# Ledger of designs, part 4: VHH binders against Protein HEAT-INDUCED TAS1 TARGET 1 (HTT1)

Target 1, 277 residues: Protein HEAT-INDUCED TAS1 TARGET 1 (HTT1), of Arabidopsis thaliana (Mouse-ear cress) (q8lfw5)
Amino acid sequence: MESLLECFAITDGKCHPDCLKANNEQEDYDACQSAALVAVSLISSARVIFKIDSKYTEYSPQYLVDNVGKEEVEGEMDQPSCQYTVGNLLSYLVENVWTKKEVRQREMDQQRREFTVKDCFEFAFKKGLPRNGHWAHVGCIFPVPPFACQIPRVPMKGEVIEAANVSEALKLGMQQPAAARLHLFSPEFDLVGEGIYDGPSGNETRYVGLRDVLMVEAEKIKGETVFTVQICYKKKTSFVKVSTRSMILPLNGDDESQVTEPACLLVDFCIPRFSIN

## First folded at step 13 (VHH)

Design s02 (from r03 with Q3K A35G A40T G44Q E46D A60G A74T L78V R86K L113Q)
Fold by OpenDDE, fold request of step 15:
Structure s02 (fold): chain B 277 residues (1-277), chain A 118 residues (1-118)
Amino acid sequence: as target 1 above (277 residues)
Amino acid sequence: EVKLVESGGGLVQPGGSLRLSCAASGFTFSDYRMGWYRQTPGKQRDLVAGIYTGGSTTYGDSVKGRFTISRDNTKNTVYLQMNSLKPEDTAVYYCAAFRYTPGWEDYWGQGTQVTVSS
């Protein structure tokens, strides 16, 4: 069974060249991918913290990308096409792998779905997560096989705890890493280096958007709380110190309404809290 | 071997003060955030105070303004100064160490009893 399950996974090293090419051409993970990556990381950590897992276990971020926000199909697992059979497997391969497609539906679907880390947690608690090795790699452009619903998921029991502000986030993040969303401004974030990212400065600043991050540490600098966050930006993971000073953020687009009130660069703090039993 | 040893607990009257100490060994103390937690029988363990590696502190709501957490990295020790103690503060107090890695590490002391009673 284990070997069989492993066969479901498409990894970076084993995936179709088209997928590899597509991923290589992708400058950055999209919002869903980013959220999913953060979510599974925190879930894995939390499970260790709560002694559910004896070690850090990797769970599938792509599973979240593929499923969060989708409507549940009643009886899906009972559908003939959703059964793991040689026939269904071959059909999938013929239709999706061996047949050249100009547009990958999976990519289109990913663009349609926007969800947060919180959503990921809630989904995980509801549906469980497969191990990373049992699901497609993050960024896989191939459609989810119908029989993928047969892939075992590790059940997860818990709830999402949210923090409304930095003070609460400090408490929340004390015994486990916390998720947050970071307002990214360019070029300020790109130029932060070893300094403290303190948001927009000047008239050339551009709002990039919200990026999900891990709050991993905190320090007091000149009376201000500064969080160290782990961020994956442009497919590069780094640690960045982020100011928590309240400021007016020149947000673009649909979030312009938020410019009216001072806000922190970091928002939407949350953690997965697992139940012991 | 990683070890956290709490001390300083005991019986105190309401309004009194105690200072808890937690001596750490077996790991690089400065790399860990430290926390004090307390637990009463039948209840969950709650955060009393935490101090991050960079010195940022956080407190439980019920102890804010009365308790102070501090650390001395040269002594591998974290402290909890408890002032204006109340009967509600009666609990077993635990010292804990946490570190973020691509995973997570945590260590806990055995706890020290604090009893606030007339």
Scores: ipSAE 0.861, ipTM 0.950, lowest interface PAE 0.5, mean pLDDT 91
Fold by OpenDDE, look of step 22:
Structure s02 (fold): chain B 277 residues (1-277), chain A 118 residues (1-118)
Amino acid sequence: as target 1 above (277 residues)
Amino acid sequence: EVKLVESGGGLVQPGGSLRLSCAASGFTFSDYRMGWYRQTPGKQRDLVAGIYTGGSTTYGDSVKGRFTISRDNTKNTVYLQMNSLKPEDTAVYYCAAFRYTPGWEDYWGQGTQVTVSS
């Protein structure tokens, strides 16, 4: 198993050439990837807080991207295809790796599922998480090898705690990092710089969507609570101050004709709460 | 060495007031959010009050309106003003410091006993 893991492990922060290629071809992380990144960070931090881990651990966001939202298959570990053998490996290579990359990429894109940080937490509590070094390269190979199921996962016990409003979010984010989802508008978000992001400002604004963010700090500015969030957007990680006073009328789903109740720019606050027992 | 030292605890009658102080050393105080927690034997440690680096505050529901958290970065000290104390406020109160960089750092004091009794 160790030899197998070494084949897929990241060495010195470098990933497989195919991973690099894929990363370079992608203009931005999609919403799911962002969610996964935020999730593993918060999970790692929470585990340190609860003294489960002695230090921050790099868990695999790619594992979440690859598995969250999939239908659960019972007995996956007991399937013959899960057994690591030279035969199984060769079969996999012949059927999947040595085929045209364009076909594989199309299939991967077609199978992309939508999920949130909350979904990631729930999934992690159910299935555990592998270390990033063990899964990163595997995740770049599509489809995932059947024997990847043998990659060790760290079991996790806990639950998702949610906040209904800014006040509760402040409580949640006090002792551990908290996740939120941010309504992104262009070009307002792109132009915010060191200012406070306060949403749409005119008729030329475009709604980009919700992005998962990490709440890292809070302050009072002129009586308003302003959150500082960490966000990965357009291949850039940045810290942005976000207004909690600004209210928007979010769209309900994919139907532009449906308007929900006014909401803050930041929504869906949550944390992973680990069980000590 | 990182150190958090609580003071100001003691015995007080119902309706009385106490002011807790926590003196921090061994780290850059201004970079950390500070909090007060309390714990009774056999129960979990609960948030009483928190103050972020930017000054935003949060309070436990049971103490809201009665307790006030503040900080003085020049003195590396966080305070908890406790007014209108109730017997239910009896607990060991802990000072804590938190920071995300990424990863998480937390430091805790040894605690100070607050007893509210007639």
Scores: ipSAE 0.810, ipTM 0.935, lowest interface PAE 0.5, mean pLDDT 87
Fold by OpenDDE, last read:
Structure s02 (fold): chain B 277 residues (1-277), chain A 118 residues (1-118)
Amino acid sequence: as target 1 above (277 residues)
Amino acid sequence: EVKLVESGGGLVQPGGSLRLSCAASGFTFSDYRMGWYRQTPGKQRDLVAGIYTGGSTTYGDSVKGRFTISRDNTKNTVYLQMNSLKPEDTAVYYCAAFRYTPGWEDYWGQGTQVTVSS
């Protein structure tokens, strides 16, 4: 098992050339990858806050990407093919590494599944998480080995706490970073710089979608609450100030005919709360 | 050394007022959000009030409208004005400091007793 863990560890940013190529060609992380990255960050922080971990520990986002939303197979760990043996390892290598084939199934499966940060938290509390070095890197295109189920996971006990609005989010975010989802509009988000992102403006605006973010700070500007969020967009991490003003959001592009209720740019606030006892 | 020292607690009658102060030292005060929490024996600590670095405030539901949190960065002090106190407000009140630095830092005071009784 130790040798297996070492093998996974060496793939961190240094995987097969085909995988590297695929990752380089990907302009942005998909929704699942983004959610997973946010989730493990918040989990790591929360564990320190709750004095479970003495220091920030990196847990595997790819593990979440690989497993969240999948149906549990009873007795999977007991299957002969799922055992960590030299034979099974060799078979995996022959099939997936030494034999030339199209390696896209894993990515395709990921694209078919959509999950949120909340889902990630719930899954982590149920199954635990392996350390980042004990699992494939984010975006790895190679199939998960059957014996990967033998990789040790750190158990996690807790619950997801959600906030229904900005006021509740301020409470949640006080003692730990909180997760949120941000409505992204282009080019407004791209042009925000050091200013405040306040959503769509003008006829040229385009709805990009929801992105998972970390709420890390808050301030009051002219009577309005403004959140500072950490976001990974186009594989770049930045901090952006975001308005919490309620506004009509054109979510369907140019279709102004859809009457929607005013909404905040930030939605779906949640935190992982670990059990102390 | 990081230190948070609470003061201003004591015994007060229902309907009375107290003002708690928390003096901070050993860290850059302005970089931290500050909070007041309270705890009774056998129960968890609950958020009473919080103030972010940018001045945004939040309050527990039970104290909203009665308590006010404020900070003076020039004095490295956070305050909790408590008005219209109720017996249910009886607890040990703790001052706390928090900061996100792609890591997390938190510091806590020793606490000050607030007793509301006739």
Scores: ipSAE 0.866, ipTM 0.953, lowest interface PAE 0.5, mean pLDDT 91
Fold by OpenDDE, look of step 18:
Structure s02 (fold): chain B 277 residues (1-277), chain A 118 residues (1-118)
Amino acid sequence: as target 1 above (277 residues)
Amino acid sequence: EVKLVESGGGLVQPGGSLRLSCAASGFTFSDYRMGWYRQTPGKQRDLVAGIYTGGSTTYGDSVKGRFTISRDNTKNTVYLQMNSLKPEDTAVYYCAAFRYTPGWEDYWGQGTQVTVSS
C-alpha cells in the first residue's frame, strides 16, 4: 500500500506526460497554487520554529489545491469509494487517466474554488497535510482518486493569526515568516529588479492580480517600511522589496476586477500559529 | 558554536531604567533579525522588541514608547533600552536571533532576570 501511494507522489510535474505538458504550457501558477505553495512553506517553517518538526518538511501544496474550498462530505472516510481496493484503483485509472484525457483539465478548473493562504492554513489545521512525497506535485492535472483519503496526513493543531496593518505585520512576522497578498502590476513588477516595487506608475500599467507571498524581511528606507517578500511569479521564485507606503487606486476601466479600494500593495497578513501543547 | 549572551538585567525601582545587551557569536550577526522577548513563570514568551536586518523595529504594545531596541553589527550586539520601568515589566528577558533561508533558523539566549520592585 505504501508503495502504491508513493506512485502518486511525483515532483516537478513529471508524474504523467500530460502533467508535464500542462506544466510547460502554463505560464504562471494560478492564485490557488500560489496560495498553497506559500501556505505549505510557512507551515513547515512554523513547525520548525515551534520544534514540532526537527527540520523543514515538504508538505503537499497540491493537496491543498485539490481539497481547499470543496464541500466537506460527512463520513468521507467511511465511503466505499475511500476503500483502497484494486477495483477502485482500476476504476480511477480507466475513468480519469486512460479515457478522459481531454476533459480532465476543464473539469478540474470548473470545480476549483478560489482560496487564500488563510484558507489553506485553516484547512490544514482541520485536515492535516500529507507530505509532498505522498501526494501529487503542484500543477498535477489528474483528479484526486476517491481512495486518496487513505493517504496519510500529518495532523496540525493551531490557528490563523491575522495582522490588520503594517505595524502589526512587523510584529507578526518577527518570529516566523508571515503570509501576505501582493497586488501585482505589469510591467512595474517585472521591471523592479533590485529596486523597490511601488505599484503602478503609468497609464500602460496592467493589473495582474493578487499573489500570495512570504514576508521574509523588513527594513526602513527613507522612513518607510519596506518588506522583502518571497514570491513565485511566472514560475520563478524571487525576492522583491515592496513599498508599504504606496497605495493602489482604482484603475479606470471596464474590468471590475481592476476596481479596488485604495489599499497598500501588501494586504491580508497572516501566520499559522501552532499550539505549544 | 552559536551563542547569545544577555547582560544588564537586575533589580530596579519603578520608573527606573535598564539597558540590556545581547552579545552574539557563532553566526553572521548582520544576516539575522534580533529580538527581545520576555517570559514570566507559567506564561508564554512574548515579544518585547524586534529589529530586522534592515533596521526596521517593532515593539510590544505595553512597552511602546518606553523601550528602544537597537543593534550594532560591528559588535554583534543588540540592545534594549528600557525606560520608565513598571512592576509589570518584571520577567526573564531573552535575546533571540532569527533568519529565513527558505527555512527558518532561531537561536535563543539563556535569559536575564529583570525585576521592577519598590
Scores: ipSAE 0.822, ipTM 0.933, lowest interface PAE 0.6, mean pLDDT 88

Design s02 (from r03 with Q3K A35G A40T G44Q E46D A60G A74T L78V R86K L113Q)
Fold by OpenDDE, look of step 13:
Structure s02 (fold): chain B 277 residues (1-277), chain A 118 residues (1-118)
Amino acid sequence: as target 1 above (277 residues)
Amino acid sequence: EVKLVESGGGLVQPGGSLRLSCAASGFTFSDYRMGWYRQTPGKQRDLVAGIYTGGSTTYGDSVKGRFTISRDNTKNTVYLQMNSLKPEDTAVYYCAAFRYTPGWEDYWGQGTQVTVSS
């Protein structure tokens, strides 16, 4: 197993070229992928803060994407197919790598499983996380091999702490970065550049949706708290200043993703809090 | 070498005031958010006050309205003005620096004793 993990680490979780191609053709990460990416980043940071890890460690976001929201099957580890053997490995390769199967179905299934950063934290605390190099890359379209259950996971003990408002978020984000969700409007977000994103500005605005972000800094500008968030949008990472004074109203009553009451552009603040031994 | 040195602690009567200072060296001070924490024997270290790089501040609930955190980047110093001190404020106070790069860095001072007693 150790030798296998070393081999995976060399590839940095990269899959078959066709899988990578498919991933590259995707313009943006979906909500689950985005949540998972944010979650593993915050977990890694928190572990350094609590001196569990000596340095930032890359944990597998794809592991979360693959497993969060799935029902646990008891006894799965006892199944012969779950064992790491040369035979099982070869079988997996023959069925999934060497045979040209259009694996479009996995993308559809992933889109149906909506989960949040909070869900990711809770799952990680329950199951642990493998290192990124020991799992498939984010956006992998290949099925998870049955013997993947044998891949070592780093156990994690902790809880999720949530903030109800901006004031609490400031406290929450003091010693570690915090997760948040950002209401994205176009073209305002696309045009914000180095300015302050303050949401919709006119009738031509379009609601894009909620995007998970990292709250990484805060400042007070003219009496207003402005958060700097790290966001991955269209597979590009950037830092954006976001207004907390701006309130949004539902633009279209038919979209369940839109807030029905006035709300801040940033919502759902939370952090992973690890137990200090 | 990174160094945080607290000063200004001591013995004070209830209702009195103290001003703590933390002098930082060995890193780019302006890139770090600064915080004051306090700890009593056998208890966890708790946030007293924090100031972000952009000047935004946050306070523990028990000290809100009584304590004020500020920073002077030209002096590489963070301050904690403590007014209306109570016996419950007795603790070792620690200065801390934090930065997200996206890695996380933290530095801590050795602490200064604050004792509030009649």
Scores: ipSAE 0.837, ipTM 0.940, lowest interface PAE 0.6, mean pLDDT 89
Fold by ESMFold2, look of step 15:
Structure s02 (fold): chain B 277 residues (1-277), chain A 118 residues (1-118)
Amino acid sequence: as target 1 above (277 residues)
Amino acid sequence: EVKLVESGGGLVQPGGSLRLSCAASGFTFSDYRMGWYRQTPGKQRDLVAGIYTGGSTTYGDSVKGRFTISRDNTKNTVYLQMNSLKPEDTAVYYCAAFRYTPGWEDYWGQGTQVTVSS
């Protein structure tokens, strides 16, 4: 199994040209990709911070994209196509990685479910995660191979710790980065530059949606907490300072779609807490 | 070489006060968030208080309102003012410094003993 895993790792990163092209032409945002990328970043960080991994280890976000929210098929490992053999690996690579799969990629994308960073953590604690070199990268989305059940996963034990407010989020993010979701408004977010993102500013404002972010730092400015978050937006990773003051968020222009209660731009704070036992 | 040196620990009666100091060297102090953690034998280190690079603070539930963390970037020093001390506060107190990177940077002091007993 060791030499087969080495062969699989050698093909890692050699995505089918049609799959790579389709992914590059994809819309700016995919909630599944975003949640998976944030989740593995936090898992990798937490595992090295708390000395569970001896060095920073990358885990597969594609595994999360492919598997979160899906039911395991009973008896799958007994089938011949599920055997982790050179023949099955080559057949999968020829059919799904080295040949044109544009129709299959669209079909797979239509089956995708939305899931959160919290969902990813819970899945990882239940099922473990493979190292990134053992599973295809997020940018090359394709059907799960039949032998995937036999690809080794690193077991992980822990729980998700959440914060309901800014005060508790500061506690969560002290010793490790924390996940959160950011309410994004156009054009304000595109124009923030080095300033503080304050959300909507007028009737020209359009709600873009929620984006997964890493909360990496905090400061006080005139008595108010400002978080620095790492965000991937329009395929570019950057750090943005975000206001935490409460406000009425115009999430949609429809009838009763606006939030009528004050809310913060950052919501859904959480971290993975690994058990050492 | 990075170094964090705690001082100010000792024996104090219940209801008393102590002030811990942590002198830092070997890194750009203003780039790091600072924290105080405590550990009793057989237990994991728990967050007591933290202060982010820009001054935002956080506290463990059991010390909120009694302890105050502060930092002085001109002296590369973080402080913990501990008031209304209880026997449950007895522990070794550690100074820590953190900075976000993908691998995360963390530095720890050797700790200072605080004992609250009559």
Scores: ipSAE 0.707, ipTM 0.885, lowest interface PAE 1.1, mean pLDDT 79
Fold by OpenDDE, look of step 15:
Structure s02 (fold): chain B 277 residues (1-277), chain A 118 residues (1-118)
Amino acid sequence: as target 1 above (277 residues)
Amino acid sequence: EVKLVESGGGLVQPGGSLRLSCAASGFTFSDYRMGWYRQTPGKQRDLVAGIYTGGSTTYGDSVKGRFTISRDNTKNTVYLQMNSLKPEDTAVYYCAAFRYTPGWEDYWGQGTQVTVSS
């Protein structure tokens, strides 16, 4: 049975061919995928910093996408009774291999969860992370098999540290990469190039949404703190300088009546801090 | 070989000043953010001051307004000017260099003792 499990285990990021095709057809990662990518990068870096890992290790972002935000069923992941039966396997194959692509897509859409980098950190600390090679690639639409619980996970012990403002973010980001969320406006972000992204500039601007980013550097320009962030947008990774002085009014959903306080373009700063003992 | 060598530590009276220096070698200094950390026996190493590659600075709450971090890229040196020193500033002070590439690099000095005592 162990050998059978090994044969069916997702290895080297491989998944169903339709999954790969679907991922390749996507123009951009969704918010969850983006968050997961940022999270595993920061986790890997932090583990090196704390000398837990000797080198940068690729952990599975798709594992986070697959699991974060789901209601934890007692025993589903941690109990030895990950009892998969031949029957369960067959059901899995029938449902996922022989099911039409359209049905699969619909099911995936229905299961969409919203989570943040912070959520990813917390989940990782609770459940650990598998290596990327032991899980499906990012963007995989193929549901996890019943024996997924048997896939080795690297245990992680730590906590999430948050920063309330730019000053605190500078402290957090000093010794390790920090996560933030960036309010993204188009076409301003697309046109920023080597300049400083400072948010919306006109009536033709469109709000894209919050994107998770990695804070990698900071500089003082004309008295203003400017962060350099790493972002994956439209499946392209780039470095962008972001203004911390520019303020926007967050739109709270459909309720125009909720006056929200002006917010910086970068929000929700946090880092994973691993326990050294 | 990467090397960070701290200097300038010593014994000082409360209210006095010290200037720490950290000379770096073995890497492209300008590509690294530099920091000063301090540690007392049995406690965690804490950030005292940091200076990013772009010149932005950050300070620990307890030293803000009293300490100033600066760097000279032509000399591959980072400095910590410590004014109005207090007994609670007594610690081993460490110089550190950090760089983020897809990956992380950090280098640490051996530390220099700062003792503030009457």
Scores: ipSAE 0.823, ipTM 0.938, lowest interface PAE 0.5, mean pLDDT 87
Fold by OpenDDE, fold request of step 15:
Structure s02 (fold): chain B 277 residues (1-277), chain A 118 residues (1-118)
Amino acid sequence: as target 1 above (277 residues)
Amino acid sequence: EVKLVESGGGLVQPGGSLRLSCAASGFTFSDYRMGWYRQTPGKQRDLVAGIYTGGSTTYGDSVKGRFTISRDNTKNTVYLQMNSLKPEDTAVYYCAAFRYTPGWEDYWGQGTQVTVSS
């Protein structure tokens, strides 16, 4: 089964010209994709750290995107259409790949979902994760095949640990990378360069939103704890120093921006803690 | 080739002080955050103190105000100054090095026994 699945692996964003086009047109990963990417990175790291995996193993972010928040269907595995057969595979290809469609249902569904890194961890611990090569690449616009439920998942046992503040986050992030969410303001974030991102600074500032990040280092600067975070923004990965002292100023935003006004630019610290027994 | 060698442990009376040292070799010390952990038989290994590459420090709740972690990159050594020691501080103390990569690297020492007893 694994060898067969590997032969049909659609990874690295090259599964179809339509996927390539879609990926190129997408300026940034959405919130779910970002969360999933951060989550699998931290899971992979944690598993190596705690000697669960002998080497860094990549797990599928798209699996999380496809399944987190999805209602469970009882008996799905037993449905004839969900069996991995040549017939079902061909049917899927004819309907979804070989037939040009103007609107991809999967893309629409993806935009509906909202979940966090924490949700990803919880889901992973509940359902396990397939290896990255056994699932569609992140951003794949093709629907999940019904027989995808047959794809093997690596079981994961553990719990999510959260930090309530910067001090706790420092402890949490000591032995493994930690997840956080960063309040992004433009153009301040775009212009930070090698400096310290300290949030909004003027009347021209615009709230971009929350972005999931990896807390990777910390330093003390003028009595302030400054975190170095890894962020994927506009599909570019970078390292940014972030102030933990800066206050977020309320922006007169559209009613739709339920911007919580936390004391810190970084919020929602958490890690996946794997069971060692 | 990578080595972390702890020293400075031993027997001390309650209220006494010890200074642990961990000498690192076989890797670029300055690129790693360093930590002290302790473990007693039958219990999990717990963070005592950590120092990030940028010098930020963190401490276990039970040792705050009593222990101080520091590092000297020129000597590839991390230190743990332990003051006002208590019997409950008795444990094997381990030095550890951590580095974020696209993944993660960690190294651990063999540990040094610290016993606080009257």
Scores: ipSAE 0.859, ipTM 0.951, lowest interface PAE 0.5, mean pLDDT 90

